# VHH binders against q6dbn1: the designs that were tried, part 8

Target 1, 243 residues: q6dbn1
Amino acid sequence: MRCISCREEYLPRNAGTCKECYVEAGETEEELKREIDDLKAKVAFLRLSSSLDHGTSSTSRSFTDVVLIASEDNAGSPPIPAHKSVLVSRSPVFKAMLENEMEESLSGTIKISDVSYDALRTFVYYLYTAEACLDEQMACDLLVMSEKYQVKHLKSYCERFLVTKLSPDNSLMTYAFAHQHNAKHVLDAALSQIVENMDKLTKREEYMELVEKDPRLIVEIYEAYLSKQVNTAAGGTSTSKTS

## First folded at step 20 (VHH)

Design R3
Fold by ESMFold2, fold request of step 22:
Structure R3 (fold): chain B 243 residues (1-243), chain A 124 residues (1-124)
Amino acid sequence: as target 1 above (243 residues)
Amino acid sequence: EVQLVESGGGLVQPGGSLRLSCAASGYHFSKYAMYWVRQAPGKGLEWVSEISQDGSYTKYPDSVKGRFTISRDNAKNTLYLQMNSLRPEDTAVYYCAAGSYRPFNPQKQYFDYRGQGTLVTVSS
């Protein structure tokens, strides 16, 4: 049998690869991991050289040309200085806002409602670094912001985090949250938890509250549950469907 | 892109009425329970009404029950608050807000979106 990777013939089969290519694939993976680490260090260097804060007096040159303000509190959080070029590069919403000579472009101030200062600061940090320190609440806050400002990379990052925190106990509300924000990866993962634990979940207070206040969501869950039961019993496979 | 725009505020005498509107855009309005909240001068936010996604469930605190009526029109993406028998203590900026489901603390109400508010002044 010929090895798919090196084209050399060998007698034993191992998923189309010989032992040498199997070992070399592992070595290539380690080389790629080192290259990823080098790229992360390069990103960290760029972030360090661009780490801007209020320096001493007015002499600090940050070259920032816009500030973001968390308008959730009336006491006024500190403004978060930023670069229009970064914002427009990361977000089609900021691009439309800042390129079209809207009030924000002219004033140099972007007021963002419904967010805490910590969430806004973490959001801006992500736009510069592609990194964020998440906990459960921050991941939800940033997912909402990522949908609002169409920052697809951040939305995906938050979705992966939320999937790691998914449990049967939080599956109903995680489904509801993902449904509100079109977070398909989280939605699918939560649905799997729901359908596998339906008997327990229908006894929870959250379920009864959803039946009372948002019955359309419950209908959607049951339709998905019934579709899974029919497909499993028939052994069929669904190959294509948009939603 | 997401916008909640309140209107209908103004100056009114005690005992009078106002109808507030909130025009929503940029999100799936019918997926959200909607709320009116208010902030009196120098005070924190106070919840004043809730309406479920299809309008079948409404809730009010005792401070406004019987005087305020929340409603929604999902075809027009519009939330309403009819305020009757207004009192000076109802003077506040009124905001509409979209209720959020949250998976890790479902007992606490979070809002994903809130408008800039409309001022209601009840004074004689």
Scores: ipSAE 0.606, ipTM 0.838, lowest interface PAE 1.2, mean pLDDT 81
Fold by OpenDDE, look of step 20:
Structure R3 (fold): chain B 243 residues (1-243), chain A 124 residues (1-124)
Amino acid sequence: as target 1 above (243 residues)
Amino acid sequence: EVQLVESGGGLVQPGGSLRLSCAASGYHFSKYAMYWVRQAPGKGLEWVSEISQDGSYTKYPDSVKGRFTISRDNAKNTLYLQMNSLRPEDTAVYYCAAGSYRPFNPQKQYFDYRGQGTLVTVSS
């Protein structure tokens, strides 16, 4: 029979499509499903609770009523204009800051400490668009900001990115970072990577540093490692009895 | 909201002592190594003390070693810096900071949070 998709001859055991095309179709379906879910999440994030049709796309200075200032050691970062309504809708922390009669609400100026201008600009842009161009450093910076300001959608976005950058070489520090910032998806992925490479990672300087400075993390790693070893041993004994 | 509020700064004579406190709120205090950093007039930030999450590890630069002692109370979300034998060179704004692990650029110290600082002036 000829495959409906690739038109190659395949054995009649497969209904309508060859095995390869079937697998490819499945992968495509899964990818599309993920894309749909991501789009739904983005739409949900961008929905403003109030009917104020504030054009989501325009970082235009028009009708801005608040400025954010990155306060790094270097005085003089330009202020980033924003709308209070957008900030309040995207972050419970900004909501709390701006709904009270604190200096920030009255002055229309919010000082953001320990963040670069670029990170702050990217953060604000994300609040309007749900989009960001990330490298590894920016992803970390935005993850920290997302945690600080409780922007869940951004945190998830950063976590997904960081998981794609995970390697054995950065797994220990990624784990520590994820643990500190409650990044569960990154934490789980990093832990899995660590457990699979435990023999190599225990010889690294990063490992010794964690032993010295944060032994709690090492205990957690070993608990996961032992759990995996026990499960593997239990599964191996069951297959040998059936032969 | 995350807050770090330093206190205990003031004017002291050379050879005197001060105890700084930092009250932390709005984040999981015990997940962070904590730092004291200082900035003297016209100078950059200088690290002056480090303490691990559980307080079992501490580190000091040679400039303050033997004179300064960092400690923490995780139950109270409070960081301390005991400063003894103060010198005019110790005059600075002192900041409490929460250290961040970073998987990239391991040579750079990152802080997630930093306070507004407290001024310490050592003068005769």
Scores: ipSAE 0.844, ipTM 0.941, lowest interface PAE 0.5, mean pLDDT 89
Fold by ESMFold2, fold request of step 22:
Structure R3 (fold): chain B 243 residues (1-243), chain A 124 residues (1-124)
Amino acid sequence: as target 1 above (243 residues)
Amino acid sequence: EVQLVESGGGLVQPGGSLRLSCAASGYHFSKYAMYWVRQAPGKGLEWVSEISQDGSYTKYPDSVKGRFTISRDNAKNTLYLQMNSLRPEDTAVYYCAAGSYRPFNPQKQYFDYRGQGTLVTVSS
């Protein structure tokens, strides 16, 4: 008989599909379920803008009512126009800044001197679209921005990207970065890499630098490692039958 | 909101002293190595000093070594720069900055946060 999906001949089995097409359908279904979950999260993120629309004509006509400026002390970067309604719906920090009649709300200007123009532009684009083109550098820049402005959806997006880029070579610095920014998902993944590669990592230049400059971080790594060793040893010795 | 606010700048004569302060808020100050950097008019940023998270490690370029002292008070979330024997070449806007660990290109120093700066002018 012939498979109805790929039209290859096969022995009779589950009536009309071959084993290879059956397996491919199962894999495709799992991919679609993941895509649906991602789309649901994106829609939920974008829906917050409607609850914060105060009827401003700039939002209704796509007119901007605020500008963001990167590298203010280094004049020359172009201002990035935006809508207050979008900023406040995506970020509790912008909400507090713009709804409490602070300097930024009254002037219509938000000055951010600790970010590159490219990172700020990409960050603002994400607030509108829930999309960003990431590379390793941009993912770190946007994770920092997401923590600073409490944009949880972007933080998760950057964390997933960084986990896909983990390697033994970058695990120690990735741990340190994640520790600075409370990026728990990245922190846990980096710790697993560190524990598995400890012998090699203690010989690297970056390890020696951390011991000298930030020894408390090194102590925390070893405490986590020892806790896992003790739990494994205690679990083995806790096999009951000795009084 | 993350803020780094510098203060203590001003006009001084050559050979004078100033003490800069940087008040930090909105982030875990003690998790960051802190830096002073400066920018003379029309020039790029120049590193001036570094202090580790617990204050046990400090570093200075030759241009300020022996004249400048960086310190921090983690209980007050404050960074300091004591500047002695000031020279006209020290005239610049001084910024405090929070050092970033970066998993890619770790040889390059990145800053997650930087203040608005305080002007130090050393004239005559």
Scores: ipSAE 0.630, ipTM 0.850, lowest interface PAE 1.0, mean pLDDT 82
Fold by ESMFold2, fold request of step 22:
Structure R3 (fold): chain B 243 residues (1-243), chain A 124 residues (1-124)
Amino acid sequence: as target 1 above (243 residues)
Amino acid sequence: EVQLVESGGGLVQPGGSLRLSCAASGYHFSKYAMYWVRQAPGKGLEWVSEISQDGSYTKYPDSVKGRFTISRDNAKNTLYLQMNSLRPEDTAVYYCAAGSYRPFNPQKQYFDYRGQGTLVTVSS
């Protein structure tokens, strides 16, 4: 009998797939389940809130009702028109800002400091589409913005990108960045790289700088490293931690 | 909204003193190393001082070491720069800035936040 997927022969009266193809189909099914979960999260992120839409369209034919301005270069960059309904649906911070009688809700202008026009434009595009073209710098900029505006979906997106760019050479500073911004997924991935390469990393300039400037970060790394050393020496049994 | 507001600048004679303040709001001040940077007319930004999150580490370039003292009060979310023995070459706009770790260009100091600056003029 031949496997339907790989065409290899196997024992009769099986389900038409061999053992190896059955395992591979299970792996593919699990990958598709993860993709479905990701798409469900994206759809949930893109849905509009039901609480703001009534009456908003009565005042404008373009239906944009707010502009965002990158304050870093007011004269050199255009305002970015947007919809309050989108902003409040994606961000609790914009929701609080725009659903109350604050300066931004009354003026129709949101000034965002310390961000380039390109980063702000990419951020707004993500609020509409759940997509962004990232490079290393943009991912860091957008992660910072996602924390400021509490856009969890974007934060996760930036975290996944940063994990793909992780290497032993950048692991210490990636850990420090993730710790500063509460990026748990990146933090855990960077920590694994650090503890696997600790002997080499403790001689690097950035390690010495962290010891001087932010020593509690180093204590956390050292405790994780020692826990790995104790578990390895004990053959995997739990023993006392001495840090 | 994050705000960094500098104050305490002004006109002072050579040899004089000024104390700059930077009031921070809208972010977790104690999570950030803080910096003073300055820009003289027609020149680029120059680092002036650095203080760690808990205030235990400070650093100065040779141009200001011994004359300037950075400090912070995390309970008041305020950064300070005491400037003594001022010289005409200290004339600049002084900015406070919140330092960011960055993994891909570690040789470059990035700032998540920077104030609008306060002018210090040392003349006469």
Scores: ipSAE 0.485, ipTM 0.705, lowest interface PAE 1.2, mean pLDDT 81
Fold by OpenDDE, fold request of step 22:
Structure R3 (fold): chain B 243 residues (1-243), chain A 124 residues (1-124)
Amino acid sequence: as target 1 above (243 residues)
Amino acid sequence: EVQLVESGGGLVQPGGSLRLSCAASGYHFSKYAMYWVRQAPGKGLEWVSEISQDGSYTKYPDSVKGRFTISRDNAKNTLYLQMNSLRPEDTAVYYCAAGSYRPFNPQKQYFDYRGQGTLVTVSS
């Protein structure tokens, strides 16, 4: 029989599609599912609480009622205008901050410490659009901000990006960063990378630094490494008995 | 909300002592190496002390070595800086800062959080 998709001859045992096309179709389906889920998450994130009919993606400066200021050493960062309603909708921390009649709520000015203007601008833009142009540094900065302000969608967004940038060379520090910020997805990915490259990584300066400054992380890494070794050893013994 | 609140600053005579405290809240304090940094009038930010997460590792620049002692109480989420033999050149705003690991640019020190600072003035 000929495959309906690739038109190649395949064994009749396959239901109209060759094995390769079936696998590809499955992969495509999974990818589409992920995309749909991502879109749903984005829509959910952008949904303003039902009371504000304001269009989902408007970076409009119209009717702004709050400004955010990056309070880094540069006393001269321009204020970033925003809407309290958007901030409250996207961040439980901003909600708490703006509902408790604190100075920030009354003044309409929120000082954001320990963030660059660019990071803050990108952060605010994300709150409106659920999109950001990330490089490695920005992803880290925004991840930290996402934790600080409890923006879960942003945290996930940053984690996904960071995983794509994971390499053996940056795996130790990525792990440490992920551990520090409870970035589970990044942490797991980094740990896997570390375990696979353990012999090489133990010779790195970063490893020695962690041994000296944060030995707990090293212990965790070794626990994972040992666990993998044990499991591999157990699996190897089962295959030898069936031959 | 993440907060770092420094206290203990003030006016002191040369040769005097101060103890700074930093109360941390809103984040997992014990996951961070902690730092004291200072900024003197008209000068940049200067590192003055480092302590690891569990307190087993400490580091000082030569400018304060032997005079300053950093410590932490993770149960209280508090960082301390004992400053002895204070000098006029130690006059600065002192900040508590939480050190961040970064996957990229490992040579650069990053801080996730920093307090508003406490002023230390050493003057006769």
Scores: ipSAE 0.857, ipTM 0.951, lowest interface PAE 0.5, mean pLDDT 89

Design R3
Fold by OpenDDE, fold request of step 22:
Structure R3 (fold): chain B 243 residues (1-243), chain A 124 residues (1-124)
Amino acid sequence: as target 1 above (243 residues)
Amino acid sequence: EVQLVESGGGLVQPGGSLRLSCAASGYHFSKYAMYWVRQAPGKGLEWVSEISQDGSYTKYPDSVKGRFTISRDNAKNTLYLQMNSLRPEDTAVYYCAAGSYRPFNPQKQYFDYRGQGTLVTVSS
């Protein structure tokens, strides 16, 4: 039998791979496991304690030097304490805000507009931990925030989540949302979904709304659709000549 | 930093006119449908006008239809609201807001960004 990896002849007793390749594969696996464990340990080490963690000692609050306030219509959201150093390290936008001695830097208060307390809390928590419990709405809210504050890691995290929630029924609006927020991965996935379901989606109310309000998106969709159709037609003609 | 700054508010007599402006910065203005919303004292937020990304579509509630005109200049990242025939009932803080597409609950209007508002007072 020939080894699947090195293509050398091996004795049939070696389960599809030669002994050498098997050993090498095992060593590689162990190395990868070690690397993964090391990375996990590093992540654990780098994870910052958030005042939002129920178990964090009163000491974390004592060193906070900024508060974030969700300014929704309800003037009564509690401030979220944070560290400028953390915000600056995670967001170029916060860095710019806090370095330019703007009112926010001086007052130690950052007002975040058009965000719920829960979203803001989750956002801040993510900046400390790189963890967030997402539902569809939270993912959208955090994606918007990630774009606004240029938190790339969070944006990617949200995009991945949203892709898993993509369906034909929400594909048009997902595309529009992704387009608006420069969420490339979501945009591409949504576009693919739309193109595959064009016959159904063109009958939807959302489609008509986009035609009326944002026809550029529809043009882009059709360009993608046509491109796919042309490619499919070209591939079909090549197989018929070889018979 | 994303900013929406409203201007042009003030005191005006009934029947008078005002032109509001909203200067947008820090985001892709042309990717957003823009809205004017207002909040009167003791009342909730009320939608006043809508304009699509390219300005080809506009919509108004009956309360302001024929009196208010929304427009935009994407080259200047500016939203406008021409208000004519103002009434005391139009007294409110006026906000410009960037409309958000949302994949979920499409019937609900979301705003990603909103300004601090400008006060319009219509009084004799």
Scores: ipSAE 0.857, ipTM 0.951, lowest interface PAE 0.4, mean pLDDT 90

